# Designs tried in a protein design chat: VH-VL binders against q8ka87r5to149. Part 10

Target 1, 145 residues: q8ka87r5to149
Amino acid sequence: PNKFTVKAQEALQAASMLASSKQNQQIEPEHLLSVMLGDHDNIACQIARKLETPVDTLLSVVDREIDRIPKVTGASATGQYISSDLGKVFDTALKEAEQLKDEYISSEHLFIAMSEAGVKVSKLLKDAGIDRNAILKVLTSFRGS

## First folded at step 1 (VH-VL)

Design R7 (framework fv_refanezumab)
Fold by ESMFold2-Fast, scan of step 1:
Structure R7 (fold): chain C 145 residues (1-145), chain A 121 residues (1-121), chain B 112 residues (1-112)
Amino acid sequence: as target 1 above (145 residues)
Amino acid sequence: QVQLVQSGSELKKPGASVKVSCKASGYTFTSYAMNWVRQAPGQGLEWMGWINTNTGNPTYADDFTGRFVFSLDTSVSTAYLQISSLKAEDTAVYYCARVGYSSGWYPFDYWGQGTLVTVSS
Amino acid sequence: DIVMTQSPDSLAVSLGERATINCKSSQSVLYSSNNKNYLAWYQQKPGQPPKLLIYWASTRESGVPDRFSGSGSGTDFTLTISSLQAEDVAVYYCQQYYSTYTFGQGTKLEIK
């Protein structure tokens, strides 16, 4: 469980690029959530839509939170790091995958972890009606339609 | 409507190879993993492994390494199972079955109709 | 590797009577964080592929008749068919999806 699926790696790369475009030195869960919800092929977007969440409204809230992240300029804008909050999301996703003995962390593990890790996006997701139980209910019904 | 359609029955001699196909329709092929399940005559269900349809990476159960190869052609939404150096013990119905993304996370909601492979001299 | 064991291997039940099939896992398939059991039940009729009946130990798949119910938690699970019908003649399999996949050996259900 120390590897991500290709789709999850693509989301992480997009989150890194979004953080750089915003002059954010650290990649936050907000960056990851924004790129996952903005990708119609990502399971997170599909789950949110199935839960009848207004995805565009949720995205605008997430984007405003990204705009509040401090920008770095000049000599201080040298590297990029994973934030402590994103680290918590990864730790939570890894525990989910390890308990299920999955070899890879997938987009659904990351999405569940974002709702459960107790970070700012966890509150945003739960306020939108998205938590572990809601995510799993949609995933189980997704196949049976 | 979700549908998995497998290729027709095969009769092969020991030592030959066979390639079974499983064509998916009615959903986004790369959003669901494809699993292979074997059922020997009069026997139960045996999970063979899965292939990640997004990455193309196969994972084999311990009893199905070496002679068994999972592959994809995403342009036609088709998964393949190839068995080389066929033995009489490979005689079975082979099923494809889909699962959401990660193997071991969800049960198999849709199954192909099965392909009977008979290996006899 | 989680071993799934079913009992009995076969049973004969009269029409309208209750059928009970048991499934035991060699380790718990309950995921404590979401309180879900990663256990499914399948029905396989002669000449057909398996059909998913129940998942999460007790959730009935869409289109499955109410007479089918699943129960249990952790390592011990039961599939119950109340008021058995002729079309229920089949082999029933439990499956864990907690750690990859393994199936029970199957239980053959026949009419008396």
Scores: ipSAE 0.000, ipTM 0.503, lowest interface PAE 16.1, mean pLDDT 84

Design R8 (framework fv_refanezumab)
Fold by ESMFold2-Fast, scan of step 1:
Structure R8 (fold): chain C 145 residues (1-145), chain A 121 residues (1-121), chain B 112 residues (1-112)
Amino acid sequence: as target 1 above (145 residues)
Amino acid sequence: QVQLVQSGSELKKPGASVKVSCKASGYTFTSYAMNWVRQAPGQGLEWMGWINTNTGNPTYADDFTGRFVFSLDTSVSTAYLQISSLKAEDTAVYYCARSTIFGVVTPFDYWGQGTLVTVSS
Amino acid sequence: DIVMTQSPDSLAVSLGERATINCKSSQSVLYSSNNKNYLAWYQQKPGQPPKLLIYWASTRESGVPDRFSGSGSGTDFTLTISSLQAEDVAVYYCQQYYSTYTFGQGTKLEIK
């Protein structure tokens, strides 16, 4: 069974394509965050803008971190898989969706998870003023509108 | 059981507008993208674009910008295709079909029965 | 846009004989990272919507008879019906879902 909403699936597919274009064998949280912040229709981008985060500055930092991920070529580059850090984000997102009593993992759950999973992007988001409480405050206003 | 049920056939004059519906049942509507596919009489299949059922954002193929509008009513699990300023060349069967953007299978696993739109003077 | 070209445009095959339909893409639809071909086959009978037969180039959709098989990789793909039945008369379409969606022009299969 598929547990992600269409928008979340769209972001994951774009993250996979970004990782491939960078010759990264694993999909990292950095790839997912870059795609989500770069898409003005993604709720993560909308939440960051509502929090008055310098999104362009944060995105540039994330993109530089992606450029530091090791590149893999040749016979050893025979597949793509989810990194352990992205796995931690998924596990955290599932718990967030359960806590919010949502049936599916949505983009907002992934965004909360990225801030809380204790991976490299979590520090970047918190340094930018984005954490679980800030996201939930904005999300509540969006869900009520 | 997954089912996509479309509205009935339409006969329109050039310049009129038409709105075709596609009602989904048997699955969580917002977990799958909804695609629109056109088939002119005796011709093949043309992908028109898709709508993100989670956000409501449409994406149109290059040939289907301007007069074509995709929309949703999530409360009744229904997707809509509206065609304005109808031309004779719009005469076709219009299908809705579901896909997922990131998942195990991404082609169109379920289709509506099709809606024939005939444009004639 | 990825252009999909099928051959032949039409073919006639006797009942119980093998039918073979080809599909070529203008660029590879093999995604190197997951090693999957983003290629599907559909069957369309008159007055009906298309029905998904095969995805990932060779995986049969649930409920599709095992006489239908898909093969190929990259840019060259084949749909094979090992023993044609009367109910198999239809137009068959290939589709790439590697970069958005495009369909082949279709192959009409008739009984000889």
Scores: ipSAE 0.000, ipTM 0.505, lowest interface PAE 13.2, mean pLDDT 85

Design R9 (framework fv_refanezumab)
Fold by ESMFold2-Fast, scan of step 1:
Structure R9 (fold): chain C 145 residues (1-145), chain A 121 residues (1-121), chain B 112 residues (1-112)
Amino acid sequence: as target 1 above (145 residues)
Amino acid sequence: QVQLVQSGSELKKPGASVKVSCKASGYTFTSYAMNWVRQAPGQGLEWMGWINTNTGNPTYADDFTGRFVFSLDTSVSTAYLQISSLKAEDTAVYYCARGWIQLWSGYFDYWGQGTLVTVSS
Amino acid sequence: DIVMTQSPDSLAVSLGERATINCKSSQSVLYSSNNKNYLAWYQQKPGQPPKLLIYWASTRESGVPDRFSGSGSGTDFTLTISSLQAEDVAVYYCQQYYSTYTFGQGTKLEIK
């Protein structure tokens, strides 16, 4: 698929693998946020650090939320699909890419979307000082302006 | 056990409207896309488009804009296909099929039994 | 959109013999990052909805007999039925799910 940048697709793949390792049948925004923040090469991690967010503390909170996601065992421990909340993040990311006039959905669009989609991670990010305006302010400095 | 159960066959006159339903059970409705596929008598499969069951946003293939409307009632896990201003060329079996809502794309693992729509004078 | 072309349009094979159906995509459906081909095969028997046989080009769906196999990569794909049985009479469709969804025109398989 060419709708997402390679880096964004890698993050989605890693989120799927993380969900599997936690025996979560649905891929949640929490899984995606965890892998993006845990990857120092990911722009989401770089933005959080630029905003002086304690990334390790935020990751700890996100990982605890992942632990609250129901585990699937036995015969129903097969198959995987995205959650309703992650779907909201994807739709929000598409709108954010359009507003930034970007052809592809990249990691920064996913990160902005997580702060704006009105899902649980949106509150976690805002509580950590990360909202759309803060991300956009830092993002302009990363884009070579 | 995943099931997609469609409404019964319809016989309509040109210019009429028809609404086909597809009721899902056995899974979380909003975690999978619902696709619509048409098959005219003796012809192959034509993908018509999909609806994002989480957001309600439909996407139509180029040949299926205008007269075709995809909609949902998530409270009863049901997807709908409405065809307005029916033409004889709309005579076909219409299938709903479950696909992945994931952006990585996914194959159609479960299909409805099909709804025959016949348009004749 | 990605155009899927099957060959042949129809095929007659004797019981117990090998049947081979080909599918070509107008652009690659191989995603390099996960090394997967976004290609599926469906079987449609008369009066029935299509049934998933193969996905990811070569992975057989649960309950599908092992005489069915998929192969190929990128733009060229093959569905093989190693020893044709009477119940295999059907139309077979390939499908790409790399960028939205498109089907091949179908290959009608009948007994010789």
Scores: ipSAE 0.000, ipTM 0.527, lowest interface PAE 12.2, mean pLDDT 86

Design T10 (framework fv_tarlatamab_arm2)
Fold by ESMFold2-Fast, scan of step 1:
Structure T10 (fold): chain C 145 residues (1-145), chain A 122 residues (1-122), chain B 109 residues (1-109)
Amino acid sequence: as target 1 above (145 residues)
Amino acid sequence: EVQLVESGGGLVQPGGSLKLSCAASGFTFSSYAMNWVRQAPGKGLEWVARIRSKANSYATYYADSVKDRFTISRDDSKNTAYLQMNNLKTEDTAVYYCAKDFLRGYSYFDYWGQGTLVTVSS
Amino acid sequence: QTVVTQEPSLTVSPGGTVTLTCGSSTGAVTSGYYPNWVQQKPGQAPRGLIGDTSNKHSGTPARFSGSLLGGKAALTLSGVQPEDEAEYYCLLYYGGAQVFGGGTKLTVL
């Protein structure tokens, strides 16, 4: 895929803003997952609810993890970076988009990637019953209608 | 602390127009969706309109009862949300509240203003 | 037109337990509707109680809980206090638009 869809970019922008509001210098997969699950217009939230995942519980766990990320102030507060783990999510999302033959990386590819990239949120998602196969099963019904 | 202050209410004749303002303080206004909710005298709450943050392309939504007559907007530089009300009807008489949504796009109104009364009467 | 239905009125004794429900004309209420509960006392602006089915606002007393029950959203008060006498509204999300229920007047006798 060439680049991110508008909706995926919006989620990344919101994740960046969440990280800033928490005084986190790096944008982590936790920030992106929190934004996506907390946004009722995001397909990741819709998929999780379709899978009857306890989204409230999962989101609370994710938000607790975000609160444990070190805060930075003073001179260090002027920068913002993509974390190594979020970079792994992006690389995985690109591969997922290519497998689905999609031109752009969309929110669903990011969601699949978060479950598959082998980062902390991947374990949280799988513990909640969310993995590539579960996501693809729901996506098939969305794309079929 | 978080504060929402509505203004612009008043008496107007049927067919008239009013523009309401909601001045926000105590939070990063540009990061949150904003809502207008109304309550007619002695009646329940009715959601009227929602405008999302810049991260969600300022998407707008309206109740069917006000669609095509009301327009919600925002000016992030002034920390203010607006509701332009056109072709007002007597049934639009209500207290209009401004309500703040969660940073993450939840349909959850964590803070409300005090309300401003709009009376549409001949 | 989508209609959200609540019990018009309920009465409960102090210390008792009461459950308010919120149903949709479109079918069973699921977590995808982001059920939200709002409290309004006479002469006051509304205040948020619970969002996204069961997530409490920071100021919401422990005796309030939210859930899904029999295809409806539910707000349960356990150990009701006199100050809980109020109108309670549910709010459901419909892919952008939102709809309030008609409200439940809770009388604490």
Scores: ipSAE 0.000, ipTM 0.522, lowest interface PAE 13.2, mean pLDDT 84

Design T12 (framework fv_tarlatamab_arm2)
Fold by ESMFold2-Fast, scan of step 1:
Structure T12 (fold): chain C 145 residues (1-145), chain A 120 residues (1-120), chain B 109 residues (1-109)
Amino acid sequence: as target 1 above (145 residues)
Amino acid sequence: EVQLVESGGGLVQPGGSLKLSCAASGFTFSSYAMNWVRQAPGKGLEWVARIRSKANSYATYYADSVKDRFTISRDDSKNTAYLQMNNLKTEDTAVYYCARGGYRLYFDYWGQGTLVTVSS
Amino acid sequence: QTVVTQEPSLTVSPGGTVTLTCGSSTGAVTSGYYPNWVQQKPGQAPRGLIGDTSNKHSGTPARFSGSLLGGKAALTLSGVQPEDEAEYYCLLYYGGAQVFGGGTKLTVL
C-alpha cells in the first residue's frame, strides 16, 4: 500500500517522468529534488526560499548532476526502477515521519531525508545551507510550534 | 491515549446554523487529516468532510449532500477541528462524529459524537 | 449518486468463517478505492479496523483480514467470536470524497 501523501506521490510521479525524459533507467534522488524545488507549491521549495537559498542556482546544479546520469536506450531499456540511493532516502524519510509522529510520508519528510541520507544530494543541500536542523526550524513556523 | 471530543450540537430550526468543534489530545494533531462523519437516527454512517494537514495545504473535501452549506476548518495551535453548518435542513439531523484519518490508511480513532437535531 | 453496496445482514456460528463484501456502482473495486472497514456496536461510537484494502489497525484482532475479491473489497473473519456481533461498514475513496456502504449487520449465533 502507498504510504505517501498526495503531494509527495505527485512529486514521485513527476520524478519518474523526469527520469524517463532523460533516458535514465533508475529514479535518483536528483530527479526527486529537481521536481520538488521546481514546484512553487511544494513545501521543499518554500523551505529553501525561507532559508534564503538561491533556489534557481541550486536547481541548475541539481539539473547538471542529472545530465551526468548514464542514459539507457534500445535493448537495455526494459523498465524503470528506484535507485539504491533513492531507497536510502525513502528509509530515512520513514524514520523522520515516525520521529515527527506523522501518519504518512510527506514532502517535508522526503526533503529532510535527502539532507540526511548521505547521498550526493545530501552534500548539495548542505553546501547550500540546508540540513536537518535548518529545515526543522523553518518547518515549525509552517506546522506550528 | 488518543482522544477526540465533539461539542456544539443541539436543537436548531431549519435554515439555521451551528458550529461543531472536535478537541483532540494524545497525538500530534497537526500531522493528521481530520474527518466529520454523521449518522441519522437508525441509519448508517455518512462521510461528510475532510481537512488534510498543513503538509497537504489544508485541502478540503465534502460530500455532495453538504457542499456549499458546510465548511470544515482546523486550528492546529488549539488541536481542534471545526464544522460550520449553514442553511440546515431536517435531513441533517444526525449524530456527528469526528474521526482521525486519511483516505489511504484508515479512520483509526473516533469521538463519541454530538447530536444535531434540525426541527421546527 | 454513487452507491456502495454491502450485504444487509449475515449470520455466522461462533468459530466459523464469514466474508463481507463491498461493491461500487462505478465498477470493479480496485486498490485505488482505498477500501476502509469500520465496526460499530449498538450504542457505541464506530472504530476503525482496516484501511488501504488490507492494512490492519494495531488494535484489530488477528482473525480479521481485508482483501479484494471478485471486483469487490472483502472483510473476512476467521474463528468468529461472540463479541464480533456488530454492524460493519466499508468506505471507498472517489478522488476526494469518500462514500460509506449501507452496512452489514453480522449476527453471531
Scores: ipSAE 0.000, ipTM 0.492, lowest interface PAE 16.0, mean pLDDT 85

Design T13 (framework fv_tarlatamab_arm2)
Fold by ESMFold2-Fast, scan of step 1:
Structure T13 (fold): chain C 145 residues (1-145), chain A 122 residues (1-122), chain B 109 residues (1-109)
Amino acid sequence: as target 1 above (145 residues)
Amino acid sequence: EVQLVESGGGLVQPGGSLKLSCAASGFTFSSYAMNWVRQAPGKGLEWVARIRSKANSYATYYADSVKDRFTISRDDSKNTAYLQMNNLKTEDTAVYYCARDRWGYLYYFDYWGQGTLVTVSS
Amino acid sequence: QTVVTQEPSLTVSPGGTVTLTCGSSTGAVTSGYYPNWVQQKPGQAPRGLIGDTSNKHSGTPARFSGSLLGGKAALTLSGVQPEDEAEYYCLLYYGGAQVFGGGTKLTVL
């Protein structure tokens, strides 16, 4: 959708491809977080680094969670779906974008949403010291004091 | 010219207290995390404590060996970091160095002070 | 207790190449540990050389380079000079806390 920035659209497409490569029928927040953290040019990776999170360690935890998602080896590719949890992340990202008065959902809104949507990755991020307030403080330094 | 100058070291008896200061100049102090690192005579470096910048809510971290005894703090208006050392032990005898670090734009432990000697002896 | 391991001592000839390594008891060292390298000469305060795996301090000579090698952080000196004889310490981040390696005494003979 055009309501996402180009970078966010690219991350979502990469998440879809990752899910397919893992034979996962649904795209989960874990897939999206993995591709965002794995891209050093992604704002989510840069925010995590500025928060001094051991990104590769967190990425390894996320990737192990992906490996636990049931694999579908059906006779035909019957399509791929957005999981309920990823839907919650999208809904939360829309609200975060509106609160920041941004007209598009960007990677930072998705990252904030993952920390706040109350899904499994939200717990992983909070355990790593990444929550909404921490992300917003870093964003303030990027957008000016 | 970036400078870090430690002060406050000296001789103290076991169970005593000392407060070290690290005066910074030549850079935007408030943007950096500040560290205390010590080195016992003839031994290697041991990280002691860290305080992050205001952007990171002045979060503090301590080595297990000093937790509950040492307190790191900072005063950005004076460009100074502090290490309050309580209940000192002979094992705390070391040269204490102040060092800055920052993620994202700059090297971690790029600049260090000259150190101040703390001797804990009866 | 988390332990950061370095070679205790290494010897290299002037003009030679040497690589120092830095390992963690918690597993393979990645960029997520934000490896730092610090140099200390006898009687002097430590000096930062490299941060964030490979980012050089402005005063660090071109012959020094940082990398990741075989699950460890690495500091490589190419064309070693006599003045490079020193102790080299690795520092790894564990969240907000840090742990130094035991140091490597580099002898230039």
Scores: ipSAE 0.000, ipTM 0.506, lowest interface PAE 15.4, mean pLDDT 84

Design T15 (framework fv_tarlatamab_arm2)
Fold by ESMFold2-Fast, scan of step 1:
Structure T15 (fold): chain C 145 residues (1-145), chain A 124 residues (1-124), chain B 109 residues (1-109)
Amino acid sequence: as target 1 above (145 residues)
Amino acid sequence: EVQLVESGGGLVQPGGSLKLSCAASGFTFSSYAMNWVRQAPGKGLEWVARIRSKANSYATYYADSVKDRFTISRDDSKNTAYLQMNNLKTEDTAVYYCARGITMVRGLYYFDYWGQGTLVTVSS
Amino acid sequence: QTVVTQEPSLTVSPGGTVTLTCGSSTGAVTSGYYPNWVQQKPGQAPRGLIGDTSNKHSGTPARFSGSLLGGKAALTLSGVQPEDEAEYYCLLYYGGAQVFGGGTKLTVL
């Protein structure tokens, strides 16, 4: 693939900006999930709504987890980088895109990856009834219509 | 479809002022940094200013050539970015482009979509 | 004043390979400068091609690639097409400010 679609790049940019506003040195899957679920135009939000997930409640839980991420100040607050967990999400998203024969990593691949990468948001999503099979069922409906 | 439309260019005297607008559509405007880039007749591109999103406290950055004279701003409710240009000089004559910025994880900034430009002529 | 240097003009035959370079007056160009490449055809607005050294924009053809070469950022076109004739600009990041190169006019003939 040619890395990310424009919509996926938009979500990653928003996640980076959210992390900066929270004084978080690492961009975590929590930041990415928060911005994707908070955007009505994002396929992740549309999928969650189609699955009848209480998106506002899930967002509240995710935001609470973001508040638990340590804030960094002074000399140790240098630069911004991908967390190890977000790296796992990206690796999983690449595999999901390849399995679906997609040229780019899109928002739906990132959403599937967040549910499957075995990171903290994966448990949050599964507890909310969102897993790979549920996402793929809705995506088949979106792509087949 | 991503679209950026500039307006507000025109002819002004040296020392005058102009305010440019960039109307955006087809994407979540509030999530993107916005840039102004100019091009003098027959010359190359020159980056002018950048404004980040609300998540980054609307942080602004300027080229040394325009610092203290130009102000970049945005109104997310109108999907519009602005460039207020004060104390204009003849060397500010250029086509002014609005360009969308992307931050991809590592703080990368690139200009994936551009408007068609608006001409500013500063003449005595 | 920081200067970003590009070859003013280059010529390549259709189907050929050409590499454009982008250097900085501050020293060797590294990935920390987040090199970007932009294409502009006469009478048209610029178009983004590559960011962060080698990350292609979704609309960029496969024949374009970005890299670091000999202390400079590099844009390589392989299997050049006539429609690739254009002005190419690199852009380097210096903390807050960004600086464009002077541009390379690529002629395909």
Scores: ipSAE 0.000, ipTM 0.472, lowest interface PAE 17.2, mean pLDDT 84

Design T17 (framework fv_tarlatamab_arm2)
Fold by ESMFold2-Fast, scan of step 1:
Structure T17 (fold): chain C 145 residues (1-145), chain A 122 residues (1-122), chain B 109 residues (1-109)
Amino acid sequence: as target 1 above (145 residues)
Amino acid sequence: EVQLVESGGGLVQPGGSLKLSCAASGFTFSSYAMNWVRQAPGKGLEWVARIRSKANSYATYYADSVKDRFTISRDDSKNTAYLQMNNLKTEDTAVYYCARAYGDFLYAFDYWGQGTLVTVSS
Amino acid sequence: QTVVTQEPSLTVSPGGTVTLTCGSSTGAVTSGYYPNWVQQKPGQAPRGLIGDTSNKHSGTPARFSGSLLGGKAALTLSGVQPEDEAEYYCLLYYGGAQVFGGGTKLTVL
C-alpha cells in the first residue's frame, strides 16, 4: 500500500486535532483509537459493535489514558510529533494491508495494527475481546466472503 | 483527482510585492497543511512556508530567508492557499510551487502544482 | 545554519541497485526528522515519492524504498529503469521548518 484511504486520512487528522486540543505534543495510538471508536460510521466502531464490545466503556478507558498523557504549554509547546508507539502501529498496518493484498492502508488495517503492535491500546483492545482473529472474522462478513 | 494550480507570478521590481494563489481541487483541502516551495533557475528546491490546518490553529512557519517578508495564508471556503510576498529581492527569483502535506510534516508533498514564475529584476 | 547533505551525483546501470543518502549537520538523522523524498525530471514539476521515512506515496513504483541507514535517511532503487534518471531531493523536518537537501542527480547508463 502506497497511501491511506480518505477515511483513514480523516481519522488521522481527527487524532491530530484531538492531541492538539489536549495539549499533547505527540500523537499517540490512544488519540487515533478514540476518534475511530467515537465515529459511528468508522469500520472500527462497526467491528467493535459486531463483536458486542461495550464501546462506550472502552472509549471511557481510552479517554482516561489520554488524560494521563503529559500536557505541554508555553515556550516548550513547539511542533507536533508522531509518537514511537503510533509509528509501530503504522508499520504494523502496512504489513496487514500487504497480507490482505490491499492497495491502501484503510481504517481496518489501522484497527488490526492497534491490536497487534504491542502498545498500550493493544492490551486495552485484548481486554475488551478485540484481537486480530476477532477483527478478521468480522471483516470477512463485511467484505462478503 | 488531486489538482493544485498556482497563479499570480510575474515580473516585479526589487522592493515590490506580489501575491500568489494556489487553487486546490479533488480532495478535502481543509484537512491538509499547505506549503510553498521555490526553485531558482538551474538550482535546487527550497522550502519557503507552511500553513497548518484549522485543527492546529493555522500555525505558520517560514524559512529564515523569507521571514518577516512573506506571509502564508489560506481560505478553506475557497480551497485556496496564498503567499503574500513583500520587499522582494533579486534572490527571490524562482518558480514557486504549491504542495500539500498530510499530517503537516509526516506525508509531505505527495502532490505539487505546475509552478508559477516570479522574476525580480530592474 | 542547518545543512542537509546529499550526494551531488550518482550513476547506476539499468537493472542495478543504488542507494541515495541524506544527512543533517545537526547529527544522526532519526525517524523524528520525518524524511521525505521527492523526484524531479527535467522540465517537470516535482513529485512526491516517499513520506515519513519509508511510506510510499500513491503511484510510487515498488522498486523504490525508504529507510534509515548509518545515521542518514536513505532512498534505495532496485532494478533501476532508464526513466528513473532524475534529480532526487530529500526533505527533513526541524520542529517547524523543513529543509531540502541539495539534490542528487541520478544518471542511468
Scores: ipSAE 0.000, ipTM 0.489, lowest interface PAE 18.3, mean pLDDT 84

Design T18 (framework fv_tarlatamab_arm2)
Fold by ESMFold2-Fast, scan of step 1:
Structure T18 (fold): chain C 145 residues (1-145), chain A 124 residues (1-124), chain B 109 residues (1-109)
Amino acid sequence: as target 1 above (145 residues)
Amino acid sequence: EVQLVESGGGLVQPGGSLKLSCAASGFTFSSYAMNWVRQAPGKGLEWVARIRSKANSYATYYADSVKDRFTISRDDSKNTAYLQMNNLKTEDTAVYYCARSEYFPRWGYYFDYWGQGTLVTVSS
Amino acid sequence: QTVVTQEPSLTVSPGGTVTLTCGSSTGAVTSGYYPNWVQQKPGQAPRGLIGDTSNKHSGTPARFSGSLLGGKAALTLSGVQPEDEAEYYCLLYYGGAQVFGGGTKLTVL
């Protein structure tokens, strides 16, 4: 079983709630990215701002992608699941945490994973100038070393 | 029952200092972020400061209007949050409310409970 | 700096429907801003009504609902009651900072 930091768990729960409010049966990386960028306390938002990314514009693009996700309503709707793309993000985040010898998957690992997992949000982030190397450079400045 | 009770308000001269307290009861105080929100006479609400729980490293945040003058803190052993106000200005005159914020999976993030407020008057 | 804009005042008849909106100077309001709605009745402290766009606080009457409308957060009251006359504030989350709208004075006539 993977372990997430409290902040990462909060982001995942918020992503689940966002997916439900959009009537999406699966939680996608788009949902997670939206809540992480929308939370200015989240390190992902802080990194994007440090990279001079127009966060509001990126959120608008992400929101449009969320609106394209199929909606499920009525008696046919059953539970909620993690999408295969979000599963790829989790697998990538675990590898990032292991490479840094971190015991927990944190918000920064999820953000790096979203840029590297080869899913739709990865292209959106790269188009906005956000990739693993850019994120790591900013993280280094936050750590003061 | 959730209760938040503010105290410490009063009259202070410009340039002076004042410390407000927010005594909490009826919930697990240490698990919640605490906020200070003010309302000048006849005006709207203005968020002032927030302090997060221990699980979030007691992170603190301030409105630009009070940054470097006000300090928010908490004492979980006493179920109390504080607002230390320094270098007070006449425009700091307001009713100061203590408010709890919380994230729940079913409800998302919200300000759910507020105190009655305590009046701070900054005047010569 | 960031400004959150609400209608200064709105009037509605008892039993009527009214929608209040909340916009941001930073662009379209999305669910990521965790829009919150707070009610303040005359002479009283504020109380939470709705969190995270549309999630009602316990004790909030069924006639209140929250949504996103045209790039803004929205609070709709259907079947308005006289006791709903109050100031309504929206609150948007900007990471460390949180910003209230200027408030809407709802008059029920």
Scores: ipSAE 0.000, ipTM 0.479, lowest interface PAE 20.7, mean pLDDT 84

